# Miniprotein binders against q56419: the designs that were tried, part 34

Target 1, 326 residues: q56419
Amino acid sequence: MEGRTLEEVQEEVFKRHGVLVPKKELEDLAKALEEAGLLLTEKVEARLKEEEEKLKRERPMRLAGLSYPEGEREARAFLEAFRASYPGEGEEARVLLMPHLEPSRVPEVYGAALAALEKTPPPERIYLVGVAHRPLKEKAAALPVPFQTPFGPALPDLPALQALDALLPFELFNTPLAFREEHSLELPLFFLKGRFPEARVLPLLVARRSPELGEALKVVLRDFPGLLVLAVDLSHVGPRFGDTPLTRTLAEEARRRDLGFLERLAEGEPEAALAFLGANPTRIDGVEVVASLLPLLRERKGKVLAHRLDLEAPTLSAVGAGTLVL

## First folded at step 5 (miniprotein)

Design L14
Fold by ESMFold2-Fast, scan of step 5:
Structure L14 (fold): chain B 326 residues (1-326), chain A 104 residues (1-104)
Amino acid sequence: as target 1 above (326 residues)
Amino acid sequence: SMEEKIRELAEKLAKLAQELAELVKQGADPEEIKKKMEEFIRVVKELYELTKEMNNPEAEFWLRATILLVEAFLYAFEEGNVDRAVEALRIIARSAAWLAEALS
């Protein structure tokens, strides 16, 4: 529709639903949607401008009441329930890899992350690196404002963010609107803020491989030490992600791929982890994050605490999730 | 409110999509399927007309996606592709339920 050709719409419908919609039907639909869109364009633009203005002050909660409770008391009980879902003990983390998909789908994986945070000394700051689900003007971005949570606002570490910005060949604060609705930051932050209420945060998004980000972060971490968190999901398989319908064999392959990737990271061999994924590395959205952060992951040994492949039965698709401490 | 009307219709659409998916999957009587489809399409058209008065970008984008899925369902059904028609309806049901929840 707006910003999309009729052919692109037809291709997307075919890719997602395996149905080729006749051109006339799509043309009639496109015309009707365009007519409705013309009336909504000014309102949408005004709303987005309002949201962008709000993002200069703070990043409000978007998933409260949906993915986690809005109230602090209920949120703490929710967080403790996730911890209880993981029977193991954690390990201290200097680097934590955790998921960002809907927490209720993989409670034991988030529970493992909480166990690791329990064993980790409270950091002064958290470098929270997520995956951009919306286009960024540059390969990576950050938003230097308080992020609201049920546990109070997660305050930005402005000196560390400014130091990072100064070392990068691009403007770090380049796409504020991309942070308006970004679950790869909001969902991990809920758990991180619940466990480390005093920690400041550097909310970072990676859209494409940025080796310069990893090099800059290595320098900043020396002057501003903190916990590095990679908020990434693993295998994305099935029709929803442009793949064939999930079979037992494909699910087993996805689990093997996820675990092989995580195990190689745990050995301090991130290049070997990337190589292990072979020809299909883009099926794991964390690939671009790991590839960007190589200097921070090399020669760091650790342990895989949990892994699960979560099924989306209606779409015959699945998403892998894991917890790794380094 | 307009958002309340859209929420109500989205809840109804989710229910109708689930019911229609079951009828299509089980190979129910064509006249029974036709009657349910007519009700389903009526609700979709009503939701579409309300978009002209909406001031909620999130709801608007979800509604656009749902309408595209409805067209995908209609095409698959007309082509006799039962499996794809059922799949489209299930996705519609989930999307409509989410829209209703987002507005509540």
Scores: ipSAE 0.000, ipTM 0.176, lowest interface PAE 15.5, mean pLDDT 80

Design L15
Fold by ESMFold2-Fast, scan of step 5:
Structure L15 (fold): chain B 326 residues (1-326), chain A 104 residues (1-104)
Amino acid sequence: as target 1 above (326 residues)
Amino acid sequence: SMEEKIRELARALAWLAEALAYLVKQGADPEEIKEAMEFFIRAVKLLYELTKEMNNPEAERWLKETIRLVEEFLKAFEEGNVDKAVEILRKIAETAAKLAEALS
């Protein structure tokens, strides 16, 4: 219970519902939570050290059997079903922006990404840039190990990762644990590995704006050409994200902000895209990624293939998702 | 001592689920139910982290079932299906009680 005493909670329940919650059971719960929290800290720390050690060898699947099928045959059928959900043709991508939220919620958006990959020549490597959902020790990080998928391990491009690390003013391989449970890399990687099984990967996370990352990547991409993928979600609206419950007006505004952002990126004007969001505030988790990668996005024209604002009814909230090729 | 704390938490959750079933049946507003359920969800998440340290497959089974039912409850309640929401909360109380029993 944050900011409340047991007496305050009990009184509030009685006032609202005419039921008095037994004080003894609330006390027992509060005590159990407090003492378990202290024990959890020691137990979690020991286990995190073990998991960090394991991450030196490989990054196991976390969402297999939940967000995508574990078996290769079932995973292949799942991927083809997503492609079928998008009725349009793709466009060749040199840069691909795609979402990282639960795929089943926006199948046509992932289908559009698959359509783009279908028109794209197989790259030797993929620069997969996601959003850190946990704090990083530095502005950005990478994990130079195989990432497991139902289609086999996505192997790291070690020479390209080392070249990138050498150009940065900070240690690139700085927060392995941030990759343990990171859906912004795992979910896009499932689709990318399914389409380009031979491509090596640079799995990158951005926590805060890093212009030095974008400058370094521009140099590395010249020597190690590949497909750049920005795995970012768009507007986050509603109580789950600190806003009021979703209304028709807020949903319409979120759609307009998402599309205005994507359209400016499609015109090769990423600074204008960021300025547009500054004038029209929203919780787009891709802002830090776009701001970091400016040198790679300027003067590249492209096309928005799909956009959807997905409603999360239980929380009266929504998340925007889109597919953009540059 | 950790196992004792987990058991105490599971028993408290069973009682809270029964109380929530009563409140939902009486027609409490969605905002009031969500506020009460936020406390319940926090406790379930704490249990999930703690049971990762335990080699107790039966306890993990009942905990995963409790989490699944919590998700079903939120969906039924948001859809306005009060009867289904109440039934799910009573199942949550039953699975939380079995979790506590598995930890004894």
Scores: ipSAE 0.014, ipTM 0.289, lowest interface PAE 8.0, mean pLDDT 81

Design L16
Fold by ESMFold2-Fast, scan of step 5:
Structure L16 (fold): chain B 326 residues (1-326), chain A 104 residues (1-104)
Amino acid sequence: as target 1 above (326 residues)
Amino acid sequence: SMEEKIRFLAEALAILARSLAWLVKQGADPREIKEAMEYFIEAVKLLYELTKEMNNPEAERWLKETIRLVEEFLKAFEEGNVDKAVEILRKIAETAAKLAEALS
């Protein structure tokens, strides 16, 4: 039935795959094996070339049946359950900052994002900016193909992507394989496509600070107006990330860093937000995205709708997640 | 596939074993260690159930060795031998990683 709880959805995912394991942890290990050369064989290289060619036509779902349901009806119920997890009211977004970590770990944060989308007029297109978890040939990249979702394919805005490419000093479509398994785009896209099924998408990844990307996007947004989405996680703390075990003091410190960063962004002061992190160093994976998009964030005031520091008890580690509307 | 599910579990088990070894070594709160141990035991129970359907001799070898080491770990931890428990957890991380590699 349509009134399924998150608990019931997780049970179905477990039955399909036999395990409820955080995808990010599995990806971290797979990346380490690949980087160590354990997966580097002629057969793997040939397979990657074939996958790269396939990515010229479409980007298939990778997390369906793991992080969200494959079927449209089940996916709709799943999305509505997340909205129900957030008791607050949304606010209209011109810029939305939302997380990309496993949704089931911070349902109220994704619920806050959904609440904001409810108050936002349907955009013609969404500029979806995620974080590259695999090397890019350039500072940023895009993949100009349909991205499959349970709600149908999210179609690329080819004219807007072409306009963006023309303004950049590097080839925008430079690393298709980086998009093969990229949760920082796939997970937010699930929610965005569910709310705005008619919107076209510009799927963008940032690996390093690219001020030229922000300047180019400012120009493109004037001709191709749309919703800007920054899909970024906040603090990464604890032994899983090479730090000391999370204590109450360190958790409070991480929350303070996350909120200080978000509050400065909400005041329309992105340079102050970055300077705050420079004075209080942390592993916020959105830093390079924010630094790249400065021209789009200045003097735009907004509100922090939700923030949580998700505790991973087995490793005494935590990842911060938040929803910010500008 | 069955092999893919076992690979995912083996990869997760290796990560959990490394994290648990670090937590035990640092003298983390016993409540938090017990909480981490419950997740570890659950992963091992699932790994054991999936073993019955394997058709990969190399993977099966590493899976059986991982299970044997987990039994040794539980015994060492119950006996209060922290140093031995940490050593065994590190071995579990290695054998679980070998299992994942065999399924790649």
Scores: ipSAE 0.000, ipTM 0.152, lowest interface PAE 15.1, mean pLDDT 80

Design L17
Fold by ESMFold2-Fast, scan of step 5:
Structure L17 (fold): chain B 326 residues (1-326), chain A 104 residues (1-104)
Amino acid sequence: as target 1 above (326 residues)
Amino acid sequence: SMEEKIWELARKLYKLAREIFELVKQGADPEEIKKKMEEFIRVVKELYELTKEMNNPEAERWLKETIRLVEEFLKAFEEGNVDKAVLILWKIALTAYKLAEALS
């Protein structure tokens, strides 16, 4: 892949802003673009090749020391504190919907998920379905390697992953680099591994609606029963997400939208849940996951344990989070 | 209601700040940017008119901060510091929302 020169970047910036930017600022911008993988230089290509090779063996922690403690003892205390933040009891889950945003922002919601896991018999495997925040070559992907956590590596369920791959019309293990930095898997996995240290995992990402994934998973779950976890956030409102700033009215609309969506899922009506979101101006990042997993969600009733709209005051934005047991 | 009108103006102020940011980022015609800036200032003045008879110390604080930031914005824009001007527009929108919140 051919890289861009500094002169080409300078010309692009001049056209965009109508101002000539000093060479130092353009060099800083070029380095930032290189770090983001937007400027494909020899350095970026070499880094990506090295990371891809590393991902053939294991998926290292990226958020340890930031979103959760690096040490096992501290991590267990952290988990216990989150459980304590939820005053209710959980319910046994066969399907668990939980968030993947920064845990400290919605401790009660993660606490509710922990309460549900506490009531759930230890599964042999966890089907962990997150949202792709990077492009995938196909509609969905998986990475069949150990995922490192403070509680030890979460080992892949290779037989179940291979069974799933065999039933799909595309290669399941298609985009390893998409898993390098993926909080929709890493953050829920921290909580799941802490509660079920012996469970193997199927780490799955959905980029676009894949009904074939849901159909294949329904078949695989019959031979390889386990806990299905949908790691999705709810409403994204405000300027941070290309929307208008949060008002009390828009916040109430977001809460109503989130709860209406979750309540319809709890009634075993996932198509009604998607239809309810309909022509709604607010983004919910779990839509493609739910739409892909329809065969596993239909006629499965449950309960909403927690919901919170987390306010991001500096940007007047908010992200909805919920815990649903089916 | 008066409260709904204040929130409406705060939302409009932020939308205008976003539009100005995008126009600046796209290298749009300076005259188009100026027109949006005039709309922005008009909305700030309308918000001020609605709040000046309210006896609320917190609202008065945020109103004064909004006015101070408008002055800083105009100075930065005049000096050709576009990045600073855009950052100040963002701050103005946020203080306007704080003002609206204090009033409702």
Scores: ipSAE 0.000, ipTM 0.116, lowest interface PAE 20.8, mean pLDDT 79

Design L18
Fold by ESMFold2-Fast, scan of step 5:
Structure L18 (fold): chain B 326 residues (1-326), chain A 104 residues (1-104)
Amino acid sequence: as target 1 above (326 residues)
Amino acid sequence: SMEEKILELAEKLWKLAEELIRLVKQGADPEEIKKKMEEFIRVVKELYELTKEMNNPEAERWLKETIRLVEEFLKAFEEGNVDEAVFILREIAYTAIELARALS
């Protein structure tokens, strides 16, 4: 009901789900483990098929009310606040690299992306390339359905998606379930849809290097011009990512690696950017995306608008985020 | 301090999620997995009780999401969907870190 507090909503969730009533839940779990084991069963296969069927209709919001507001008016105010967090003017983008990290952690970086979008003419379509956080059956995948946002559904560009599929040596629409909960698409899409409500989208996930994807996209972009967006986070350092605890020195090294990578991309030298990372070891989720899209990044000069290394004090870890226009 | 206690619990929750991921991927004994789940649920319960003392709307949103994910994890695990269970555990670790940050 209207006027409910978050604490009241949270208590309703406990009442409905009962996950913090251990005896009943643990007894039910124990019984299920005896019968199901860790192997895929016919029941699991049937449920996955049903879930996959639902994704043929639409991709619902998963992070509304958490990473961004559910209501359109509140979502609009949220975008304005992020834009205001960046004091610069932005630059026109033909290619935009932006993060997919939790927005509240790096507001000025998302603000820089919004500033760039403000200077960019509205595209007919957006090629949104994120990073797969679930295994894909192939190196890359797309989901040709409306993606829900607080600003209305982001509609798929079906002709462009079909043209792309025809050029690839694998089935493009190969892992619908990978899109069920994918923040590397959902978070950038929130900002992109808010700025360009009429643009159609090609929601693409990359799991492994796919040079054939980059070559195919170069061809498709000629016939179906649009804005290319790489939703990429930068350095991942610290114990949360299997490294040693973050120190001042390691944080400075991470900032240097991130900026060196972005600066080489800004010079239109993506191979040099990848080589720089190879010589300076770091865990950047977007490496596979950049490596796949080389033909689209070469000889495009641009500007790094923002960079931040976000510190996770509880884990002594950090994640880098940046905004680059090409 | 209350902040130190919450950070301690968030760290326990994240580490338990990683341990559960490891046990599930290794095909560990169901009894060992149950025991870790019991510990995981106790930590979530303690964290929930402390969050009520903090009266932080942002933290409440992340805790709500954590509870939703725990429920989804239990269902996926009951169904034998190892990949889905592992994915959800990673998301639980993520929300626990965000919860800790909202409270610090």
Scores: ipSAE 0.000, ipTM 0.345, lowest interface PAE 12.7, mean pLDDT 80

Design L19
Fold by ESMFold2-Fast, scan of step 5:
Structure L19 (fold): chain B 326 residues (1-326), chain A 113 residues (1-113)
Amino acid sequence: as target 1 above (326 residues)
Amino acid sequence: DEKVEEIKWKLLEVRFLVEEAIRTKDPEKLKEALRIIVELAREAIEAGVPEVIEEALLVLAWIARIAKELGDTEVLELALKAAEEIAKLAREAGAEEEEIAYEAERIAEEIKL
């Protein structure tokens, strides 16, 4: 009851409704409300426990029918349309940086990623690194279960995940519920599974900089080679992100910072890319992933295939997206 | 795509000008926003994205309401002329833009009241 005493509640009811509620009735009401709150809390906790147990077996699709088609045939046509939206040819990727925002907002950027995947030999496994949009118990986490897609389940690479877990100073499988609704993994996975249906996946989330993750992944990739995918968005500007309303000057600044960041990564200089951003005033979310994966990005030269700053006019905001191959 | 992106940036500039006009109570920024809205509508029709005009008309209606509150008859007159010009552009563009023409005409009638 928001910290109010029973006497204060009794007095307020009397003043507003002219009724003097007996203290016993107020005590009974307060006890009933407290008991109802405890029961609701227990029910919520039980539901979360049940959801957590389900996630130990599989991760279901959450965005099918919304961000991509649910049926396999329709999903394949959808993927082909995205590829067609990018007129260029791709480049082979050992490391791929691609976005995770709503695909329909930046179809040419996802098309560029698909073009790169066409030039890339099919990997045995994909290290898919996204950004945690919910709190994690540790700086990073993974979920070692099949992820459902319209193209069938993306199977986890259990030996590689176990090898990674063994090298980390924390439990890798620490926050299953964080994966229940995580578009930074689900949306890129749709495209990756469509192009590499036989590849197993290591679905990884980064919440905060984890140099230990990058060092461990460098070791694991030696024994379990695969494609490294950084599923990250770039600048976030405007009121939706705690900023002033978007102006052309701010948008130009966001584009300059996005491209400068990507170009330095393409030169194999991830520390220079981070230094270029400084305090990260346009809020490039990929910073924490790049900072965690430094050992994997150094001395790998590549090319920026696409970039777009997508405008959200109703909120006077924008989000940057890009495709980079290394 | 490139032209469509430019049109969206122009619409964002218009919305920013209106917010700035409210903050500074400066009617010159409202007049500038109205000039941009009319050019944006023409460009949107030429580029094949008339749906952008729907959002521009909402901004135009917002400017008209601000002008009425401020008692600025010059801005109101400019808003009326802008709405009438957009209605004309939409009708000249064809049947697919009929709903936009109707909305622009409705806004013009509301301004006259």
Scores: ipSAE 0.011, ipTM 0.369, lowest interface PAE 9.4, mean pLDDT 87

Design L2
Fold by ESMFold2-Fast, scan of step 5:
Structure L2 (fold): chain B 326 residues (1-326), chain A 103 residues (1-103)
Amino acid sequence: as target 1 above (326 residues)
Amino acid sequence: SLEEEIKRLWEAIELLVRAIKYLLEGAKKLYDEGRYEEALKALEWAIEALEFAARALQELQELAQQTGDPKWLDLAHKLAEEIQRLAEEIARLMHEIVEKLSK
């Protein structure tokens, strides 16, 4: 037990059962379990410190061999298979919204993103904005190290990252451990690096709405132009996300809200997109990203290239994914 | 009254012991899957159940002494042995998790 005393255990039992538990009779049990808990906490802290030090040098692949192939040739064939899954042509993008959902579940959506990247001139840098799936010390964070991919390391754009850090009211490089296992960056980066192997990257995570991030990025993009990528999934519905089991009606509502959200973004109306979700929104993890980047999304017209609702049959749940070019 | 109260405490202890066994089984499966932090959480719930069972056992032991009936004293002894065995299993698994997290 983390930080528990025998007195605290006794008090908790009293509150639950209305009687004090004799200390002497429970002493050996409570002490052994408390000591094991304290030792676990100390060892976890030491391990996390070691992992944090490793992340100062590079960010290794975590999903190679699972979500994408480890070898470069197999990775390129994998990428081409996704492109082939989308029969349309892309549009040139200055802003790209793409998913970070497991690629094999929505191959045509990633194919649409690849089609857009084919039509886009190679950028000098990519601003890759994902969603934090672990706590951050601040509203947003970045990790200024090479990210390993099957196509070689995606190198950080250090001058642009430093310029961004200087404009923010908080330290940008604040939570390295949040990047250790972060699929909202790793999965889109696989596709982006495969298409633009020479581009440098600003790997950014948003945990909560940060208007100051959007304002700072607008300034940095003037001096350091590049491709802005929002790596976000759409509706999250069903028991896995705390909802009722997926029904035809719930699935149709999720599709309607996903498409309404994307269409308003395509009209250059990000505030209207956020408002459209209304009093009863689906759980779109990209809401905080869009809300943070409002200055970069206003008055940019574009096109929704693809949308799919991915069914997770065992949990009767679903996740929406889409590709939007602005 | 005394025998009725002993039976109620016995029933409560049996239910808690079953809960502890399910939590231990779950923790072992999580451990086998390398999900050490979740295994620890299951053990935390098992500890809460053990605390309640230990209190119920102490009350049962006191009532058994008041009856002077060997059958209730024997029951209290068997329940104490089972609770102690479960506590030792939880402590052992927690120690193994600590070792894994340090490597």
Scores: ipSAE 0.006, ipTM 0.365, lowest interface PAE 9.1, mean pLDDT 82

Design L20
Fold by ESMFold2-Fast, scan of step 5:
Structure L20 (fold): chain B 326 residues (1-326), chain A 113 residues (1-113)
Amino acid sequence: as target 1 above (326 residues)
Amino acid sequence: DEKVEEIKRKLEEVRKLVEEAIRTKDPEELKWALRIIFELALEAIEAGVPEVIEEALKVLAEIARVAKELGDTEVLYLALKAAIEIAELAREAGAEEIAEEAERIAEEIKKLL
């Protein structure tokens, strides 16, 4: 009804059904719809406040039984199957870039990440940086509560999180509800917790470029050393992402773009990686994360362990995924 | 005012705790002293006693310096956070000069990180 008058609605009904609906009945209907909207809004607000209150204590699993098994034994077998899907050896990681899309779509890419974790000494803490898929009140956010996993809760590193909060020009713990449904943290965390069950975690989301976050993290990492994980996907192409249908040429361009980006990061040249994307525009959701973390990525050389462009034939779309060790 | 008198007495008690923590080199005493001085600064902002806020900021900076000497990174970061929060609350209360002083203390503490 928005954008239509009661008279226009009455006229349309008469044209379609040959019946004149009494004006009072249309007015009563409009009022009922408006009141139903108000009741729904109040109910939604109450539910959101309840969810936010729960998030002050813990972050429950949301993708268990969907993207990974609920039970610990089944989850362990699932994780080992991904490791087995990657035929190569890993490399020790100080910084790990890994994907956050549905793992079953790119098992060898997650397997490469597991191989890298296998070669990495167990860290005391993991700085897990994902991409916000919901609005944040600030450029970045964190949630300082236990995150449930099939391998037990991933406990927050409260001292390190407080240190980071103190160095930032904004409140770090600013949008708890953004963490309620966030696969860019939950999916990588499943694999990280499976390999490093005793590591504490700093679950961080980036919505927009925050150079302040990179500067602060450089200081905090010096005093609270740990593994830095960038949980980012690469190219997003096709109608599913508001783009043209995937063609062979577009897929080849996306693959070239992904690899050019990763290779420049592997050379310790993150500014060159960003400039490369600027010259070859693409929708890489990890751009804001990389741009925020420049001080942590400069002059760190490494290796691209895996890359795949996951083709979704029904939607003629694709998502790039890669594993990079620095 | 009775409230002002109570706040001033609390400041004396916190100064004794800081002196004791320096003497004993006990990080837990520093952490507790920081918590108390932060709460005192908030009470002084609420009561409109800028002299006590200024004194509290000086004590906070002293706690940060001692934490640095003891290698107490946690207390050092907590002191920085306290200075920033004091600046924000002072600005909200319209105490612009106090907010600027708190920001200056925060920058001083950052140099210790």
Scores: ipSAE 0.000, ipTM 0.357, lowest interface PAE 13.8, mean pLDDT 84

Design L21
Fold by ESMFold2-Fast, scan of step 5:
Structure L21 (fold): chain B 326 residues (1-326), chain A 93 residues (1-93)
Amino acid sequence: as target 1 above (326 residues)
Amino acid sequence: SEERREAREALWRALELIFEAAEVAKTNPERAIELLLEAARILTEAAIKLNDEELIRLAIYVLREAAILALENGMPELAEKARELIERLEKLL
């Protein structure tokens, strides 16, 4: 009555789908279900109201002690280790594309981003554009509060955010709770704040294609110049992402698609990059970000500094990551 | 318990549908979306009944996959419906 053994479940999945699900993952899922009867609805609602109230004042660290160290000294050493993992020279960036997946999975890619930041003059502000991993009430959103980091708070550029809000056909500050747990902003911000401690930030999330965001940002950047950072991951392949199990051939195809996309961006041809993906279907979580920012990416030539396809063998899945300077 | 048995049965049914969706996603995306929405429905019903945060997270994950496939295949209306369901479930987290 306690159900099938984990070995039996693993074997049936393998027989039908050719995928071997690790026993650890099945055990974790079974344990989560065993806690299923815990009724916490009222406390969950109270906690969400409390978190929303806190987000009116600041955005606390959520990944400190997990993806990066909590202490400033340890965080600095951690950051320098990533820089050391990349043997190449950086190049000055006016636009930087960098990943947002777990840094330890692609250290040389984050190292390449750090190398580019070393060659970049300190900006007064950073336009940090990530991918919404939670639904937004509008196509895009921002949170105009300090974001905590081990290097101190990254302060919002309130005048620039207000100028942006005024140009958009929707409320920019529309979904504060979407920022509570958002690694596409928190992970790049760790590296950006470590390199540019005095820079203010515009933390932006894109959920759906918003050409009006790109047009508005082009206007705002004229009056409030700064570094544009696209925090996006590349191909998502395999069962973890609702796709077929990864093979060597599919992995090679994903690498070629990622590089073809990045190379077209490096030529200052973002429409060609999007068309290339349309002709070579893949799941790239940054597509909506790139499509929204077209006016800022056209005719900017640059260089791909690094690319890796991070293989997650237990799930037969992979995520592409790259660093591009424009 | 009856509760734990229902939750386990819901998870196994949903996992089967999720793996079937992955298998057909490239060749028949409409079928894959249908399978993911059915998996999300099973998980959502179990999550609401049991007030289980892990089942809520699994339902959200599945709905995100359905939304992405719908957008990739020119079905923005289905993607928006999936996002509405995600927003509703996130209120329980």
Scores: ipSAE 0.000, ipTM 0.166, lowest interface PAE 15.9, mean pLDDT 80

